# VH-VL binders against GTPase-activating protein rrc-1 (rrc-1), part 9

Target 1, 194 residues: GTPase-activating protein rrc-1 (rrc-1), of Caenorhabditis elegans (q20498r280to473)
Amino acid sequence: LELTDLYMRTGKKVPVIVEKCCASIEDQGIVTGIYRQCGIQSNIQRLRAKFDSGAEPDLHEFGQRDIYSVSSLLKQYFRQLPNPLFTYQAYPKLIEAFEKEDSLSEKVESLRFSLETMPEAHYRTAKFLMEHLTRLCKSKSLTDMTSKNLAIVWSPNLFRPPPTLNGADTHLLSGLNVHTAICDFFIENSESLF

## First folded at step 20 (VH-VL; from k54 with light chain L101I)

Design k65
Fold by ESMFold2, look of step 22:
Structure k65 (fold): chain C 194 residues (1-194), chain A 121 residues (1-121), chain B 112 residues (1-112)
Amino acid sequence: as target 1 above (194 residues)
Amino acid sequence: QVQLVQSGSELKKPGASVKVSCKASGYTFTDYYMNWVRQAPGQGLEWMGEIDTNTGKPNYADDFTGRFVFSLDTSVSTAYLQISSLKAEDTAVYYCARDDFYDLGYYFDYWGQGTLVTVSS
Amino acid sequence: DIVMTQSPDSLAVSLGERATINCKSSQSVLYESNNKNYLAWYQQKPGQPPKLLIYWASTRESGVPDRFSGSGSGTDFTLTISSLQAEDVAVYYCQQYYNWITFGQGTKLEIK
């Protein structure tokens, strides 16, 4: 289910699963390697099924037993979106703005403009997630997760190049390491971007 | 006082259907997952899958994704296993067993007494 | 899938002596994040459902006699009956719940 369709169904621009998982991680997930360490697949699948059914499981109780399955679920949720969080449509503009702009202020303005072209559900959810990751960076001494570490594990779940890129755009795709860099930039600059 | 009481044994012909019931008492039915476990004569235990008694959503083990259907009637605290197009290989004892979602341990503290389904032509 | 292999398939032990049943998993069932082994043991007597004996590898279920104990970690686990009694004649199963559920093939315990 796309984010815009979920918004139409629920009236909420940020999915309940995203809100609850982020809150749970900020409450109980200030632990070594959060988002890097894997949870247990059966726990993740059960938890996902409860959210997909419209249930709201008690993540405080769940997280006391297996917080890494909560963090794994959140990454899986974004990886499985039909249109990624930062959308196929905005992807070329975001990459161009990040790679081509020289000054920090110009880069922020160009990225902000491109982010604002996304559907409202994508924009609000991206804002929510990036701000969550920015807050987590304050605890890197406890988690061993810097903004760069978070970007490494998060970027594959957030960015996918459009499947219809032509031959000229193939050279841009060969530089897909940029996904980590732009994700790190978003985490470090979320207040200015959103 | 937790009890899981299953329906009685069944003798069926190949191609028929059967529906096994598992009635729970002594606890809040919707707080626990219900699982189904098969044991062919003289054989070991085989997990067939589970159903979330809170949401009604089943999850089947890979070998049980076709002819096997889990369902519930929460008004009478009962889980059901239906097997269609019965084959001789379906001859087994079928157990229901519960586990606590928030324990995050998929071990079964209570089991039904088992229902023997015999498929014979 | 995680395959659970028990050994021996059957054994005979004299009353009052120690019985030892082994269970090996094809991959670790230790979740290092919480330091728990996702392993249970069951006893099944003829005509009866399985009965939970041990969970989390070594925690004895309420009402299970002290002569039953579980040990091991990772991939190698042991159920021990320290002083075998007549009522302990049964088939014993291990079960992993690290990734869904699989059972060992069972170990039949008899009195010598």
Scores: ipSAE 0.721, ipTM 0.892, lowest interface PAE 1.2, mean pLDDT 92
Fold by ESMFold2, look of step 21:
Structure k65 (fold): chain C 194 residues (1-194), chain A 121 residues (1-121), chain B 112 residues (1-112)
Amino acid sequence: as target 1 above (194 residues)
Amino acid sequence: QVQLVQSGSELKKPGASVKVSCKASGYTFTDYYMNWVRQAPGQGLEWMGEIDTNTGKPNYADDFTGRFVFSLDTSVSTAYLQISSLKAEDTAVYYCARDDFYDLGYYFDYWGQGTLVTVSS
Amino acid sequence: DIVMTQSPDSLAVSLGERATINCKSSQSVLYESNNKNYLAWYQQKPGQPPKLLIYWASTRESGVPDRFSGSGSGTDFTLTISSLQAEDVAVYYCQQYYNWITFGQGTKLEIK
């Protein structure tokens, strides 16, 4: 289900699954390699099915047993969105703003403008997620997860170029590096961007 | 005390349907997944799938995604297995078994006594 | 699918002696994140449902005699009965739950 459609159906700008998983990770997920280490597929599938049915599982109980399945579920949720969090429409504008601006302040302002063009559900969910990742970076000595480490594992789930923008394999690999760089920038500068 | 009590043996002809019940008692029914396990005569155990007793959502093992339907009546803490278009190869003992969702261990601490379904021409 | 293979298919052991049943998985069932092996053992006597003996590879279920023990890690697991009793005649199954659920084919234990 598209984020805008979910918002229209529920009236909530940030999906319940995103809110609950982020809270669970901040509570119980200050552990080595959070978001980098994989959970167990059957645990993830059961948990996803509960959320898809509208159930609200107790993530405190679940996370005591397998917090890495909670973090894996959250990444999977974003990867499977029909329109990625940073929408197909905003994608070229965000990349252009990030790559072409020389000064930090101009880059922040240009990115802020481009982010504001996204639908409300995408904007609010992006703000929520980036602020979560920014807070999580404060625990990098416990988790081994710097902003760069988080950007590496998160960016594939947040950005997809529109099909008409795909290029050669070397351009695709360069695009993946740009996705990491812009994601890292978002995590480090979320306060200024949102 | 935890108990899973299944319905009695069934003798059916090919093409018929059967519905096996599994009544739970002694625990909070909706806190546990209910599983179905098949054992053909003289053979080993096959996991058929599960049903989430809280949501009613079934999840079938790959070999059981056709003629097999899991359902619930939570008002009487009962799970059901329905098999349609019965074949001779469906002759087996069918067990219900529970697992604790929050334990995140898919092992079965309590089993029903089994229901023999015999399909014979 | 994770395939579980038991050996031997059948075993005859004298009363009071040690019985050993092996179970091998086609993939590791050790979750390194919590250092747990996702493996269980069941006993099934004739005409009865399976009964849980061991879970997490080595944890004995409540009410199971301490002559039953489980060991092993990763892909190789063992159920041991330290001193065989007459009531231990049964078929024994291992089961993985690392990725959904599969059972071994069973090992029939008899008195020699």
Scores: ipSAE 0.707, ipTM 0.884, lowest interface PAE 1.1, mean pLDDT 92

## First folded at step 21 (VH-VL; from k65 with light chain E32S)

Design k69
Fold by ESMFold2, look of step 21:
Structure k69 (fold): chain C 194 residues (1-194), chain A 121 residues (1-121), chain B 112 residues (1-112)
Amino acid sequence: as target 1 above (194 residues)
Amino acid sequence: QVQLVQSGSELKKPGASVKVSCKASGYTFTDYYMNWVRQAPGQGLEWMGEIDTNTGKPNYADDFTGRFVFSLDTSVSTAYLQISSLKAEDTAVYYCARDDFYDLGYYFDYWGQGTLVTVSS
Amino acid sequence: DIVMTQSPDSLAVSLGERATINCKSSQSVLYSSNNKNYLAWYQQKPGQPPKLLIYWASTRESGVPDRFSGSGSGTDFTLTISSLQAEDVAVYYCQQYYNWITFGQGTKLEIK
């Protein structure tokens, strides 16, 4: 289900699965390699099915046993969005704004403008997630997860280039390199961007 | 006391269908997944899949994604296994077994007594 | 699928002697994040459903006699019956639950 469709059905701008997973990870997930360490696929699959059914599993109880499946579930949720968190529609503008050789303040302003073109559900969920990751960076001495480390494991789940019409995919290789860099920038500058 | 009580033995011809029941008592039905396990005569155990007793969502092992259907009647704390288009190779004892979702250990502390389904021409 | 292979397929052991049953997984069932081995052992007596003996590789289920113990880690696991009793005649199965669920083929234990 698309984020805007979920927002229309529930009235919530940030999906329950995102809110609950982030809260659980901030409570119990200040552990080595959070988001880098993989969970157990059967645990992730069961947990996803409960959320998809509209159940609200007790993530405090679950996370006491397997917090890495909670963090893996959250990444999977974003990876499987039909329109990625940073939408296909905003993608070219975000890449262009980031790759400009302008000053920090001009880069922030251009990115902020492009982010604000996203649908409300995407904007609010992106704000929520980036602020979560920024807060998590404050615990890097415990997790060994810097903003760069988080960007490496998160960026594949957040950005997908739109299909090209000319058949060339050289942009894809450039986009892969820049996805990590732009994600790291978002984590480091979330207060200025959102 | 926790109990899983299954329906009685079945004698069927090839092509028929069968529905095995597993009634739970002595615990909160929705706190535990229900699993189905097959054991052909003289053979080992095969996990067939599970059903989430809270949501009704089944998940089948790869070899069991066709003629096998899991379902529930939560009003009577009962899980069902339905097998359609029965074949001779479906002759087996079918067990239900539970596991606790929040322990995150998919080991089975209680089993039904088993239901023998015999398919013969 | 994680394939579970038991050895031997069958054994006969004298009363009071030690019985040892091995189980090997095709992939590690140790979850390094919590340092637990996702492995269980079951006993199935003739005409009965399986009965849980051991979970997390070495934790004995309540009511299971002290003579049953589990050991091993990663891919190699052992069920030990330290002093065999007549009532221990059964087929024993290992089961992994790290990547869904698979059972070993079973080990038939008899009294000499």
Scores: ipSAE 0.696, ipTM 0.879, lowest interface PAE 1.3, mean pLDDT 91
Fold by OpenDDE, look of step 22:
Structure k69 (fold): chain C 194 residues (1-194), chain A 121 residues (1-121), chain B 112 residues (1-112)
Amino acid sequence: as target 1 above (194 residues)
Amino acid sequence: QVQLVQSGSELKKPGASVKVSCKASGYTFTDYYMNWVRQAPGQGLEWMGEIDTNTGKPNYADDFTGRFVFSLDTSVSTAYLQISSLKAEDTAVYYCARDDFYDLGYYFDYWGQGTLVTVSS
Amino acid sequence: DIVMTQSPDSLAVSLGERATINCKSSQSVLYSSNNKNYLAWYQQKPGQPPKLLIYWASTRESGVPDRFSGSGSGTDFTLTISSLQAEDVAVYYCQQYYNWITFGQGTKLEIK
């Protein structure tokens, strides 16, 4: 289900699953390798089914005993969006803004503008997620998850090149995928960007 | 004590429908998922799917979509399995089984006695 | 889907002797986070529902005799009956619950 459609159906700008998972992780997921370690598929699937049905499952039991399933669920949710969190439409603008601008201030401004072109559901959800990840970075001493580490894990779930007949253009920055670099930038500058 | 008591044997013709019941007692019905397992004569166990006893949301195994419907009546702590458009290959014993959701392990500590459904012309 | 394969399909063991049933999963059912194997064993006697014997690969269910034990990790698991009793004649099934639920095809245990 598209984020925009979900918003239209529920009136919630940020999906419940995103809010609940992030809250659970912030509360009980300050553990080593959060978002990097995989969860149990059965638990992920069961939780996903609950949220898909419109339920708001209590993640307390999972948070205490299987927080990695919660984190995996969250990643999976974004990965499975028909239109990525950072939309196909915004994708080229984001890439261009990130690569073209040299100064931090100009880059922030350009990216902010590009982000604001996204549908409201995508923008709000992106803001919510980036703020969440920014908060998690504060606990990197406990989780070993820096903004870069989080970006490495999350970027594949948040960015996808638009379907094009000529998908030959790969963007790489210093051996890092441009998506990872942008995601890292979003996490580090979330307060200025959103 | 925990008990799962299923409805009696059924004899149906192809194309008919059957509804098997599983009544739970001795525990809080909504604290555990209910599962359905099929066993054809002389064959092994096949997990059909589960139902969330809190929400009534079923999750079906891939081979058990369409004609199979899980449902609940929480007021009487009963789970139901309905099979429509019965086929000869549906002939089997059907079990309800409780999983230990509290332990986050989907193993079945309690089983119904099974319900034989025979589909014959 | 994780495929569970038991071996052998049938086994005949003399009374008082050790019975060993193997179960292999097509994928690991070991969860690295808690170091638990999401594997259960069941006993099914004729005309009865399955009975849980072992869960988490090696934990005996309450009331299960000590002669039953489960071992293994990852993809290879074993159910052992140290000294076969007459009442142990049954079909035994392994079951994974790491990725939904699948059962082994069963192993028929008989007295030699």
Scores: ipSAE 0.822, ipTM 0.912, lowest interface PAE 0.6, mean pLDDT 94

## First folded at step 22 (VH-VL)

Design k77 (from k65 with heavy chain N54D)
Fold by OpenDDE, fold request of step 24:
Structure k77 (fold): chain C 194 residues (1-194), chain A 121 residues (1-121), chain B 112 residues (1-112)
Amino acid sequence: as target 1 above (194 residues)
Amino acid sequence: QVQLVQSGSELKKPGASVKVSCKASGYTFTDYYMNWVRQAPGQGLEWMGEIDTDTGKPNYADDFTGRFVFSLDTSVSTAYLQISSLKAEDTAVYYCARDDFYDLGYYFDYWGQGTLVTVSS
Amino acid sequence: DIVMTQSPDSLAVSLGERATINCKSSQSVLYESNNKNYLAWYQQKPGQPPKLLIYWASTRESGVPDRFSGSGSGTDFTLTISSLQAEDVAVYYCQQYYNWITFGQGTKLEIK
């Protein structure tokens, strides 16, 4: 289900599954390799099914047992969005803004503008997620998950080239995929961007 | 004690429908998922899918979509399996079995006695 | 889907002797986070539903005789009956619950 459609149906700009998973992870997911370590599919599948049904599983209780499945559920949710969190429409603008601007201030301004072109549900959800990841980075000494590490894990789930764009031109910046670099930038500058 | 009691054997014609019941007792019905397992004569066990007894949401295995419907009547702690447009190959014993989602162990500690569904012209 | 393959398909063992049934998964059912193997074993006698014997690969279900044991990790698992009894004649199934649920094809155990 599209984020926008979900918003129209529920009236919630941020999906409940995103809010609940992020809350659970902030509470119980301050562990080594959070978001990098994979959960098990059976748990992910059942949790997803519950959320899809409109139910809210007790992620506090569940997280005490298997927090990595909660983190995997969250990644999977974004990966499976028909239109990525950072929309196909915004994708070219984000790439251009990130590559074109040399100064931090100009880059932030350009990216902020590009982000604000996204539908409300996507913008709000992106803001929520990036703020969550920024908070999580504060615990990098415990999780070993720096903004860069989180970006490496998350960027494939949040960015997809539009189908109309030839995927042949992969951009690399400083040895990192451009998506990873942008995601890392979003995490490090979430307060200024959103 | 925990018990899963299924409905009796069924003899159906091809194209007909059958509804098998599984009545649970001895525990809180909504605390455990209910699963359905098929076993054709002389064959192995096939997991058909599960139903969340709390939400009523079913999850079907890939081979058991379309003609197979899981449902509940929580007021009587009963799960149902309905098979429509029956085929000869649907001839099998169907078992209900519970597992505990919150225990995160999806093994089946209790089973129904099984319901034989025979489809023949 | 995770495919479970048992070996052998059938086994004849003398009374009092050791019976060994193997089960292989097409991918690992070991969860590194908790170091648990999402694998169960069942016994099914004619005309009866399956009976849970082992879960988490090696934990014996309550009421199951001590002669039954489960071992293995990752993709290779074994059910062992240390001393076969007459009442152990049955078909045995392994089952993974790491990614949905799938069963092995079963192993028929008979008395030699």
Scores: ipSAE 0.887, ipTM 0.946, lowest interface PAE 0.5, mean pLDDT 95
Fold by ESMFold2, last read:
Structure k77 (fold): chain C 194 residues (1-194), chain A 121 residues (1-121), chain B 112 residues (1-112)
Amino acid sequence: as target 1 above (194 residues)
Amino acid sequence: QVQLVQSGSELKKPGASVKVSCKASGYTFTDYYMNWVRQAPGQGLEWMGEIDTDTGKPNYADDFTGRFVFSLDTSVSTAYLQISSLKAEDTAVYYCARDDFYDLGYYFDYWGQGTLVTVSS
Amino acid sequence: DIVMTQSPDSLAVSLGERATINCKSSQSVLYESNNKNYLAWYQQKPGQPPKLLIYWASTRESGVPDRFSGSGSGTDFTLTISSLQAEDVAVYYCQQYYNWITFGQGTKLEIK
């Protein structure tokens, strides 16, 4: 389900699965390699099915057994969005702002403008997720996950080139590099961007 | 004491349907997933899938999509397996078995006694 | 799918002797984050449903005699009956639950 449609259906700007998983990770997920290590696929599928049915499973109890399935579920949720968190529509402007602006001040202002063009559900969910990742970086000595490490594992789930931007392998490689860099920038600068 | 009691044996013709019941007692029905396991005569065990007794959502193993339907009646703590368009190869004993979602161990501590379904002309 | 292969398919053991049944998975069933092996053993006597013996590879289910033990890790597991009794005649199955559920093909245990 698209984020804007879910917002219209539920009245919640941030999906309950996102809120609950982020809270669970901040509670029990200050562990080595969080978001880098994978959970168990059957646990992830059962947990996703409960959320999709409108149940709200006890993630404290679940996370005691398999917190990496909670973090894997959250990444999967974003990867499977029909329109990515950073929408196809905003993608060209976000890339342009990040690559063309030379100074921190100019990048922040241009990116902030482009982010605000996204639908409200995408904007609010992006703010929520980036603030979560920023807070998680404060525990890097326990998790071994810096902002750069988080950006590496998160950016494939958050950015997709629009289908109309077919490109050669060189273009795809360039896009992948910039996705990590822009994601890292978002994590490092979430306070000024959102 | 935990019990899973299944309905009696069935003799059916090809093309018919059958509905096997599994009534749970001695525990809170909605706290456990219910699983179905098939054992053809002289053969081993095959997991057919599960149903979440809390949400009613089934999940079928790949070989058991289509003609096999899991359902529940939580008011009587009962799970059902329905097989439509019966074929001779559906002749088997069908077991129900439970597992605890939050244990995250998909092993079965309690089983029903089994229901023999025989499909013969 | 994780394929579970048992050996031997059939085993004959004298009363009071040790019986050993092996189970091999096509992929590791050890979840390193909790250091648990997602492996169970069942006993099925003629005309009865399977009965859980061992879970987490080596934990004996309540009420199961001490002569039954499970061992192994990763892809290789064994069920051992230290002193075979007549009531132990059954088919034994291993089961993985690391990724969904699959059973081994079974090992028939008989008295020699």
Scores: ipSAE 0.761, ipTM 0.907, lowest interface PAE 1.1, mean pLDDT 92
Fold by OpenDDE, last read:
Structure k77 (fold): chain C 194 residues (1-194), chain A 121 residues (1-121), chain B 112 residues (1-112)
Amino acid sequence: as target 1 above (194 residues)
Amino acid sequence: QVQLVQSGSELKKPGASVKVSCKASGYTFTDYYMNWVRQAPGQGLEWMGEIDTDTGKPNYADDFTGRFVFSLDTSVSTAYLQISSLKAEDTAVYYCARDDFYDLGYYFDYWGQGTLVTVSS
Amino acid sequence: DIVMTQSPDSLAVSLGERATINCKSSQSVLYESNNKNYLAWYQQKPGQPPKLLIYWASTRESGVPDRFSGSGSGTDFTLTISSLQAEDVAVYYCQQYYNWITFGQGTKLEIK
């Protein structure tokens, strides 16, 4: 289900599954390797099915028992969006903005503009997720998950080149691909970008 | 005591439909997932899928999509398996079995007695 | 899908002797976060539904005799009957519940 369609149906700018997972992780996910450590597929599958049915499983209780499955569920949700969180339409603008601008201020401004071209549901959800990841970075001493580490894990779930590009144009920046670099930048500058 | 009681044996012709019931008692029905397991004559166990007794959402194994439908009547703590367009290869014993989502262990501690469905011309 | 492969397909053991059934998963069913193996063993006698024997690879279900034990981790598991009894004649199945649910093909245990 498209984020925009979900927004139109529910009136919620951020999907419930995203809010609930992020809340659970912020509460119980301050553990080593959060978002990097894989959950168990059976748990992920059942949780996803519950949310898909319109139910809201108690992730507080569940998170106490298996927080890594919650984090994996959240990643999976974004990965499976028909249109990625950072939309196909915004993708070329984001890449261009990130590559062309040299100064921090100009890069922030250009990226902010590009982000605002996205549909409301995508923009709000992106804002919510990046702010969540930024908060999580505050606990990097406990989780070992820096903004860079989080970006490495999250970028494949949030960015996809448009089908027309066939992923042929891969970019590397300082050992990271452009998606990871952009994601890291979003996490580090979420307050200025959104 | 926990009990899962299934409906009786069925004899059907190809193309017909069958609906097997599994009535649960002795526990809170909505606290446990209900699973369906098929066993063809002389063959092993095949997990068909599960149904969330709280939401009614079924999850089917890949080989059991389309003609197989899981449903519930929570008012009588009963799960149902419906098979449409029956084929000879559907001849098997069908079991219902519960697992506890909250225990996060999806093993089956209680089983129905099984329902033999025979599909024959 | 995780494929479960049991060995042997059939086994004949004398009364009072040790019976050993192996189960191998195509992927690890060990969850490192809790160090649990998502594996169960069942016993099925003719005309009866399966009966749970072991879960979490090594935890014996209530009411199951002490002669039954489960061991192993990751991809290799073993069900052991320390001293075979006449009532132990059955087909035994392993089951993973790490990624959905799949069963081994079963091992028929008979008395030699």
Scores: ipSAE 0.885, ipTM 0.945, lowest interface PAE 0.5, mean pLDDT 95
Fold by ESMFold2, fold request of step 24:
Structure k77 (fold): chain C 194 residues (1-194), chain A 121 residues (1-121), chain B 112 residues (1-112)
Amino acid sequence: as target 1 above (194 residues)
Amino acid sequence: QVQLVQSGSELKKPGASVKVSCKASGYTFTDYYMNWVRQAPGQGLEWMGEIDTDTGKPNYADDFTGRFVFSLDTSVSTAYLQISSLKAEDTAVYYCARDDFYDLGYYFDYWGQGTLVTVSS
Amino acid sequence: DIVMTQSPDSLAVSLGERATINCKSSQSVLYESNNKNYLAWYQQKPGQPPKLLIYWASTRESGVPDRFSGSGSGTDFTLTISSLQAEDVAVYYCQQYYNWITFGQGTKLEIK
């Protein structure tokens, strides 16, 4: 389900699954390799099915036993969005603004304007997720997950070039590198960007 | 105290349908997944799939995605297995068994007594 | 699917002797993040449903006699009955639950 459609159906700008998983990770997920280590596929599938049905499982109890399935579920949720979190539509503008050689303040301003072109559900969910990841970076001594480490594992789930811009292997490799870099920038600068 | 009681044995002809019930008591029905396990004569155990008693959503093992339907009536704490278009190869004992969702252990601490379904022409 | 293979298929043991049943998985069922082996053992006596004996590879279910123990890790597991009794005549199954559910083919235990 597209984020804007979900917002229209529920009235919530941030999906329940995103809110609950982020809260669970901040409560119980300050552990080695959070978001990098994979959970158990059957646990992830059962948990996803509960959220898809509109149930709200007790993630404190679930996370007590398998927090890595909670973090894996959250990444899977974003990876499976029909329009990625940062949208196909904003993607070219975001990349262009990020790669422009200008001052930090100009880059932040340009990215902020581009982010504000996204539908409100995408904007609010992106804000929520990036602020979550920014808070997690404060625990890198416990998790071994720096902002760059988080960006490496998160960017494939958040950025997807429009299908019509897909090209040769060279373009794919370049796009993947920039996705990590812009994701890292968003995590480090979320307060000023959103 | 925890008890899973299944309906009695069935003798059916090929092409008929059967509905096996599994009534739970002594625990909160919606806190546990209900599973179905088949045991053909002289053979081992085969997991058929599960149903989430909280949501009613079934999940079938690959070999059981056709003629087998899981359902619930939570008002009487009962799970059902329906098998349509019965074949001789469906002759087996069918067990219900529960697992605790929050233990994240898909092992079965309680089983029903089994229901023999015999399909004979 | 994770394939569970038991050995032997059939075993005859004298009363009071040790019985050993092996179970091997095609993939590790150890989840290193919680350090648990996702493996259970069941006893099925003639004419009865299976009964849980062991879960998490080595944890004995309540009410199961001390003579039953489980051991092993990763891909190789063992159910041991330290002093066989007549009531232990049954078929024994291992089951993985690391990725969904599969059972071993069973091991029939008889009195020699």
Scores: ipSAE 0.756, ipTM 0.904, lowest interface PAE 1.0, mean pLDDT 92

